# VHH binders against UPF0598 protein C8orf82 homolog: the designs that were tried, part 8

Target 1, 218 residues: UPF0598 protein C8orf82 homolog, of Mus musculus (Mouse) (q8ve95)
Amino acid sequence: MWPPSGAVRNLALVLARSQRARTCSGVERVSYTQGQSPEPRTREYFYYVDHQGQLFLDDSKMKNFITCFKDLQFLVTFFSRLRPNHSGRYEASFPFLSLCGRERNFLRCEDRPVVFTHLLASDSESPRLSYCGGGEALAIPFEPARLLPLAANGRLYHPAPERAGGVGLVRSALAFELSACFEYGPSSPTVPSHVHWQGRRIALTMDLAPLLPAAPPP

## First folded at step 21 (VHH; from y1 with S30R)

Design e4
Fold by ESMFold2, last read:
Structure e4 (fold): chain B 218 residues (1-218), chain A 120 residues (1-120)
Amino acid sequence: as target 1 above (218 residues)
Amino acid sequence: EVQLVESGGGVVQPGGSLRLSCAASGFTFRSYSLYWYRQAAGIERELIAAIRSGGSTRYVDSVKGRFTISRDNSENTMYLQMNSLRAEDTGLYYCATFDYSSGYWETDYWGQGTLVTVSS
């Protein structure tokens, strides 16, 4: 979420911390080798997802829109098998794991492992948010009432599959587009109260806030 | 066939000004939102300014009041006027436009970037 210039801090949005989600922050440097084999017939790989939803090998020296993984089949397989990392290996540094056969694919994140990038069928009765460039194969129903603008970091969140942490980030450009639908009250100019969607005025539920850990200001 | 080409980057002293341009082709320019992103060395790319087809704009707090995004639909060109430049503004500046309806990375279009260096 893009805060308006001169934004007033909204104390009413200080919500309880949630410790349920796997952390995506912590020690960034950990010792590993891409493709390492700690057991026979097992390979381990290490990945990073940025706040734009782009997936990289964790040790890539240049991370940008040219160097991210774009192969659809790979992205769909990777994210559809994503789970919290309970493997006993690298859990502190890589909170998520994608299991692809005998491959353990560890993932750490700038914010959330699911980042919504596109909005499919927006004029239909069943619009969907898709994530991480996966199209219809990585998409869930769009629930405008459950969008959560978080004042602490200025970002926008939406429900995501529980196996991937339950809450996902809306990338900044898409959050900007969706912000045109928000209605702000005079007492809270930086936090909207309603969303206008397809001719309906819908109150925001704020029910995702307990699932997000407290974040320091950027 | 979609192309975005940035220009106008260069070296400038703190407090100075630059104007960046993004020349666009291969799509119906007036129908799409346009974005400026910035990437400093060793840091993730960040959206800093955006403009909708209808002309409404948004800025991150660090540039608001100093940067102005605009578009000229007759010239298929977006601009970023950067005033009161600071050392923290140094980085590679990209323009972008996205077709959100596809769901695929291939319909996110980016320029190659133009470098802005703010140093004395």
Scores: ipSAE 0.837, ipTM 0.936, lowest interface PAE 0.7, mean pLDDT 86
Fold by ESMFold2, look of step 21:
Structure e4 (fold): chain B 218 residues (1-218), chain A 120 residues (1-120)
Amino acid sequence: as target 1 above (218 residues)
Amino acid sequence: EVQLVESGGGVVQPGGSLRLSCAASGFTFRSYSLYWYRQAAGIERELIAAIRSGGSTRYVDSVKGRFTISRDNSENTMYLQMNSLRAEDTGLYYCATFDYSSGYWETDYWGQGTLVTVSS
């Protein structure tokens, strides 16, 4: 519910005041510069991960499959060192931080910082999900019983490392492939009860649901 | 070498129709799922339609009932029939296919995109 307006504020005057205060001091939030050095021997960089699992500089004007970071060693280092941002810097805008020596690499996300992109080929009973283009180096055991289809947004989730928030997003294309394995009961036509995997019928645990806060109404 | 080439984009008025094609080569077309993505200004790149090797399909709600994905395995071509076009359908349209087994971005294959503009 929107607050009722007691008086119409002139938007042009509000924007003009904000524009005139566009210096390092006096703005609502401090802006950033890629590679900034707020203290000696420290550099800061700012990143964005989309719901397809692709990593970009946060200020990149064009974010697609051509412009995303693809270097395997960089991706593995970045995501393996990812932690919640408790640095005291940019915490509201960038909830995660990847620390690489003297570099602080801030991350914000369209959905989750871990996005599962591939299901790795395996001759094992429990194949692995890999995330963010990292192959086996960024992979965890696939747990089909813990897949969580979320009706509110139509997305699919899976357990992820605790340090990266405990739950990750399954990218849209992979979610479509996996959804063929779901079984729905007559009493719950929109929320599946079981997944069929490798000849087994497995009850869904739904244990990830508390980690996904309810979205506000539209 | 895997290649995906989109065609059929253009400028249309609201309510109009377009048919996009994705010509594929360099892989066993009938064995792979195929995807249409859209990226509009100010919007994240989104999967909008998908078709499995067995022919089952999925659509996002915003295009359901207006768009139809199909495949012709004899021509190695996927199609997107777009009807009742709206201004919000404007964007770059990409076809894609993915080899999930290795887990690297280099095994995800994308076309270069075809531009659709819906303008009154």
Scores: ipSAE 0.791, ipTM 0.919, lowest interface PAE 1.0, mean pLDDT 84
Fold by ESMFold2, fold request of step 23:
Structure e4 (fold): chain B 218 residues (1-218), chain A 120 residues (1-120)
Amino acid sequence: as target 1 above (218 residues)
Amino acid sequence: EVQLVESGGGVVQPGGSLRLSCAASGFTFRSYSLYWYRQAAGIERELIAAIRSGGSTRYVDSVKGRFTISRDNSENTMYLQMNSLRAEDTGLYYCATFDYSSGYWETDYWGQGTLVTVSS
């Protein structure tokens, strides 16, 4: 969990081919032109999502809260159509692709393409996590038992839509808020064993661990 | 209108100290967690310290033991005391507060930043 670190030796490292398809590549210099047209009536654009869940043009000189895309309809369309990049173009550097009409929108990420940013209010016992600023339109059921604290990087993960990589990052501020609910076992003082949620004590399943690489995320 | 205004940045020698302030208005300050982020040149913005409404705190390893976050609910102000400053602490420092309930970026509030330069 958010330091202390060091108990990661037994978290599963997943090196399978399917793990590469669900993660972003590292910072690699690639050649492209924003708006390029490899064939008539098709345009290609290149995007980056940071570990806060904010979306930018990949070549943006400044990436901060002022310069990120904020238009709700664009964000919902972009992330709702996000798929693994199997186009034959830029697959090594841009693992994901959002097909929006005649646009191929390539995406690479600091960590994961889905970054959970908010925990939506609900009048039921089934709250929802939303991602990338998309509100209810980009939301999934919150599964507290499946939260995965990863000691290697101090980050928190949660299941995400399979089309967008299957595992998403919980942004650091939200992970801090959720950490108030964690319980550490006597034999695992650096990694929580349980989460307390809505009056229940729930053992963490750790079932997402095989899907995450031990190496630094792209 | 929610407003966050950072102050207290400046130039300081390595090993020196600064105290940053974040003056807040337009919301029920005591009810929200507050955050300090920093952004160095060529590096992504990073959450470095956080404080809950109840006063509990967390820090990233690179600042733990050197930085102290605090809040004064009577003045609607958050602080960051920065001691033993290093060149790597140079950057823009932003305060932030988020209302997680809507799910939209509009409920994430940020200040405009205050610059800290640790001269070598």
Scores: ipSAE 0.844, ipTM 0.939, lowest interface PAE 0.7, mean pLDDT 85
Fold by ESMFold2, last read:
Structure e4 (fold): chain B 218 residues (1-218), chain A 120 residues (1-120)
Amino acid sequence: as target 1 above (218 residues)
Amino acid sequence: EVQLVESGGGVVQPGGSLRLSCAASGFTFRSYSLYWYRQAAGIERELIAAIRSGGSTRYVDSVKGRFTISRDNSENTMYLQMNSLRAEDTGLYYCATFDYSSGYWETDYWGQGTLVTVSS
C-alpha cells in the first residue's frame, strides 16, 4: 500500500500546539444538553473530532477507537453537510455545523474538522485522500505539491473542502508514511523543500501556510 | 481475522525498564507499518513510535532516546523497549496497523492495550 522510499525523513522535528487561533476563549466552559430543543421541531447535538479524525459526542467521557462513531452512512452524512457555524448559536465554541433537516449538529475540533486518514488508489493516476473514515464518499484528490509540513507543531496539512475550512490535518500515522517522500534542501534542514511522488520530484508550494495560525516564537 | 495482542505492561519505579510486545496474526506482517500509541489520563491518544515495513523508525520527542521500536518479521511481533521510565509515561499502550487503501475505520486494527504504571 505504501511503497518504501530510499529517502527517509522525519516529519515532526518540533512539536507545538496551534493555540490562539482567533476562535476561542473558554471553549470547554459552554453549557448545553444533548438533544436540546431551543425552538419547536429543532434538536441540537454536540460533537468533537480528535486529531486522528474520529468523531465523538462532545461530552463522551472516553474518546478512543472503540467509542468513536463508525457507521459509514452517518459519517458521510455528517461530514458532507459540514459548514461554518453561522447559526447564531455556539459559534465561539463550536466553529462548524452539520445540518440534517431540523437537527443542528455542532462540531468542535482538536485541530481541524477534516482529518485525512487514508490514501486511496495510491498507485493510480488519481490518488485520493479520504477523511474521517468516510472512504471514497469523503475523499478529495491528493495534491502532493500542497502538503504543508508545519514545523511549529510537527503536523502535516493538505487542502480540504472550502466548506470545511479549506485545510485539513493529515493524521499522525499517515503523516509518518508520507514523510518518507520528503526531501530537505541543504539550506533548510528543518523543513522539506520537495516531495517525491510516483517518480516525480515536486517542489512544495507552501500556499496553505497563511490559512493556519502561526506558531508561538521559541 | 486480524489480531494484535499487547503484553509486557506492569508497575515499575521511575528509572526502570519494560519491554512491550505486540503479537500479530491474520495479515502479511512484513508488508505493513506498525505503530505504538499511548493514552495517558486526560489526554488524547497519541502516536509515540512507528516502524515501516522496511524498518525505518520515528519517535516523538518525549520518548526519543529512551524508547526503541523494533520488529521481528519471522515471529510476527513488534516490540517497544522502554528505558528510563518516568511518571509521565504512565498510560495505556496500544499497538496498531492500518490498511490505508480502504478508507474505512474497520481496516484500522488495534490491540486491546497494555497498562504501564510508573509510580514512586
Scores: ipSAE 0.851, ipTM 0.941, lowest interface PAE 0.6, mean pLDDT 86
Fold by OpenDDE, last read:
Structure e4 (fold): chain B 218 residues (1-218), chain A 120 residues (1-120)
Amino acid sequence: as target 1 above (218 residues)
Amino acid sequence: EVQLVESGGGVVQPGGSLRLSCAASGFTFRSYSLYWYRQAAGIERELIAAIRSGGSTRYVDSVKGRFTISRDNSENTMYLQMNSLRAEDTGLYYCATFDYSSGYWETDYWGQGTLVTVSS
């Protein structure tokens, strides 16, 4: 009496659909009007965040430190509610959406919607990376081991909230400051292997690398 | 109050040279990193040169070998020597310094900018 062949539980490999971090590459100029109302009691606005982490109206002619949004409450509200755009509207051109009451705030960017701009409590045991000028309200723990220098574009990345794509850009000036802590080996003078932080030598994990576009083939 | 005042911009022919200055006041100049940004018409601002308090420098690739950032701590002034200027170098040049510890835009300090025009 051969014992019955145990039902091979088909472990449905839930292919974790690698949520490819939606890149902001929406190059297509779409037609819109700021404050348009596609539905009753709904207003749509269109925004752009630059590589410095400054927020603008998308149709602003000049985007600089004078014309960017600086109101802390607005910034905190805007970025705390930021999600991938699945509204059925402008998804290709504005990959992110922040809902505020009756307002749909569409957002596009060139790289990442979360841009780390400041380093809070850097001398403490619990340093925090702040993004988009939101101070403590828009901050996450700083993880020096998880810094990702990308040789392909010369930019620096750090983990960001999952709701906002999981990867944030470190603005160039801050990246420059942090780069002082990088250790370069003789075998790879362009890509650091370690970071020196608070007297510790820490290996870079490079765990974010799969979430970023591969360097174009040479 | 922190103040940054750029000067030295102007019109120059391709291949020419300019020297920009940034006069700083209202903070401990020697303790902060300083930055030069530029913004061409219709283009996003870009960091083109940076200098730390210790004097180490970095440049964007497009200006490497042509531009030199320096600082004089005794005069609280930062400089940008620009050589072999090109049409694509045309833009508004900003001096900047940042307090990274605050988390707010209010401690990002920018000058008003100086215009550089490279034209034949």
Scores: ipSAE 0.934, ipTM 0.976, lowest interface PAE 0.5, mean pLDDT 93

Design e4
Fold by ESMFold2, last read:
Structure e4 (fold): chain B 218 residues (1-218), chain A 120 residues (1-120)
Amino acid sequence: as target 1 above (218 residues)
Amino acid sequence: EVQLVESGGGVVQPGGSLRLSCAASGFTFRSYSLYWYRQAAGIERELIAAIRSGGSTRYVDSVKGRFTISRDNSENTMYLQMNSLRAEDTGLYYCATFDYSSGYWETDYWGQGTLVTVSS
């Protein structure tokens, strides 16, 4: 039910016969074959999402803005069915799983599986953050008070659907745009205290910090 | 219709300088933020410098103080002045601009990239 083009999956299956994992974690490797069938009528596929919100086959040779999956229907289906991987298979290497019938689509991430890429209806009373290129179908209410700037890595986070980890990453360009709204206290020039949004001065709640335990205290 | 064209890449010695240009067309240039990204071999693409329509800027720490982003709205051109270049600055440099209001990848616009090589 979650098909990228069969030709794309078939090509990745052939190329993925190499057992080496393509990760940002260095020397680790994970043994799998794209399209493997551990039992009858079951197929398993392996995916990676980068810190810009772009989705790839995990073993893709090239990962950039040209080669990412862009088909809207596929992206919406993939991310809308994403849940924690409790399948008993590949849980350590692929923390998330997108299920379509008997197909298991494993996902691992550079940072978070939800990466907010766009800001919809920003001039309205109900602005929304959309993620992973999915438009309105992959969007949630924008909650400026719950933006979490993390000094340890310089990244920005926001609430995300619970099924996808509860916290999402704001991609770097969007984080830059939103940073114009931040107000910094004199005690910490790297950690803002407030956000200014639509004429309101709003204290940052920092309530996402426990989900990211490296976050500095407010 | 939207086009971004980078130029100015080349081979340079450590400590040298280069000025990259990004010629833009097909949109209202002055109304959009503009970005420089860098991708080194084996590394994910990273945003390194950004400039808003109003001219405010931000840099990642690894280039702050060495690189300067600027824009000329009358020429529809963005620049990256790169000084004190290091071997670690080697990579493809892309300019980009995004329409955040659509929610879709097709309104993220990228140039073709210009190669910068810093070697002895």
Scores: ipSAE 0.834, ipTM 0.935, lowest interface PAE 0.7, mean pLDDT 86
Fold by OpenDDE, look of step 21:
Structure e4 (fold): chain B 218 residues (1-218), chain A 120 residues (1-120)
Amino acid sequence: as target 1 above (218 residues)
Amino acid sequence: EVQLVESGGGVVQPGGSLRLSCAASGFTFRSYSLYWYRQAAGIERELIAAIRSGGSTRYVDSVKGRFTISRDNSENTMYLQMNSLRAEDTGLYYCATFDYSSGYWETDYWGQGTLVTVSS
């Protein structure tokens, strides 16, 4: 009587829920008041980050370089604590949340909450890519092979911290600078295949492509 | 101190032309990329044209074929020739340059802007 040890290893297909990088969907404007207190000792604030990586109060009438937040400590604190909004409040309109003490800072974005703004010189072999004006405190290793030029919207993307959606936008001016290093082949004149970086010819991996919507955000 | 001063803005009819200038000082002009941005009322500021230190240029689709960015390194001046102007081109036009190595907003240099109004 051979014991039917058919241990059907339930290969739990860990359906890697491809956490589609939460895009800032332009959902319907919700009603809120800056500094509102839905609970005792809690304050809620509402922010917007534009495609340049500048942070604003969401209800600011003028959103430009003059009116954006520039305080380094504030920016670092804000973006270092940024995560997807799972608070049960304003999740559709403000898909990201930064918690600071008793403050809930809700964030929506034009494209991505992480916008790369500067390429920091490094003593290391590779420079660091800084985002949202946070200097060295908000920077990650630059990975030229993982740059993703998206033909659909003409924008450039780079890997970003997972807690902030995993994909960041490269601001247009910086993207323009980086584009000088792109190699275009005769078969695809609109999409580069390689990047020339520090004297090396590097193939673009396009590994971020599945994380981005095929269509530009509305 | 880095200074960027835009000029050449004004009121023009649709189909008309303007030439904007950006006079630059306080940095090695020839070594930096330069940018034209514009901001319409109630709209976010957008990059519309860029020129590298080597002279290569880029345009957004909305201005391509109509606008021409150029630079004169001997005069430390950048230009934007705007032809076939449209109502949607109305806005404040900014000259900009960036020190990408700093990581801070304080090293983004902007002019005060020049107003372009396209109206019949």
Scores: ipSAE 0.843, ipTM 0.935, lowest interface PAE 0.6, mean pLDDT 91

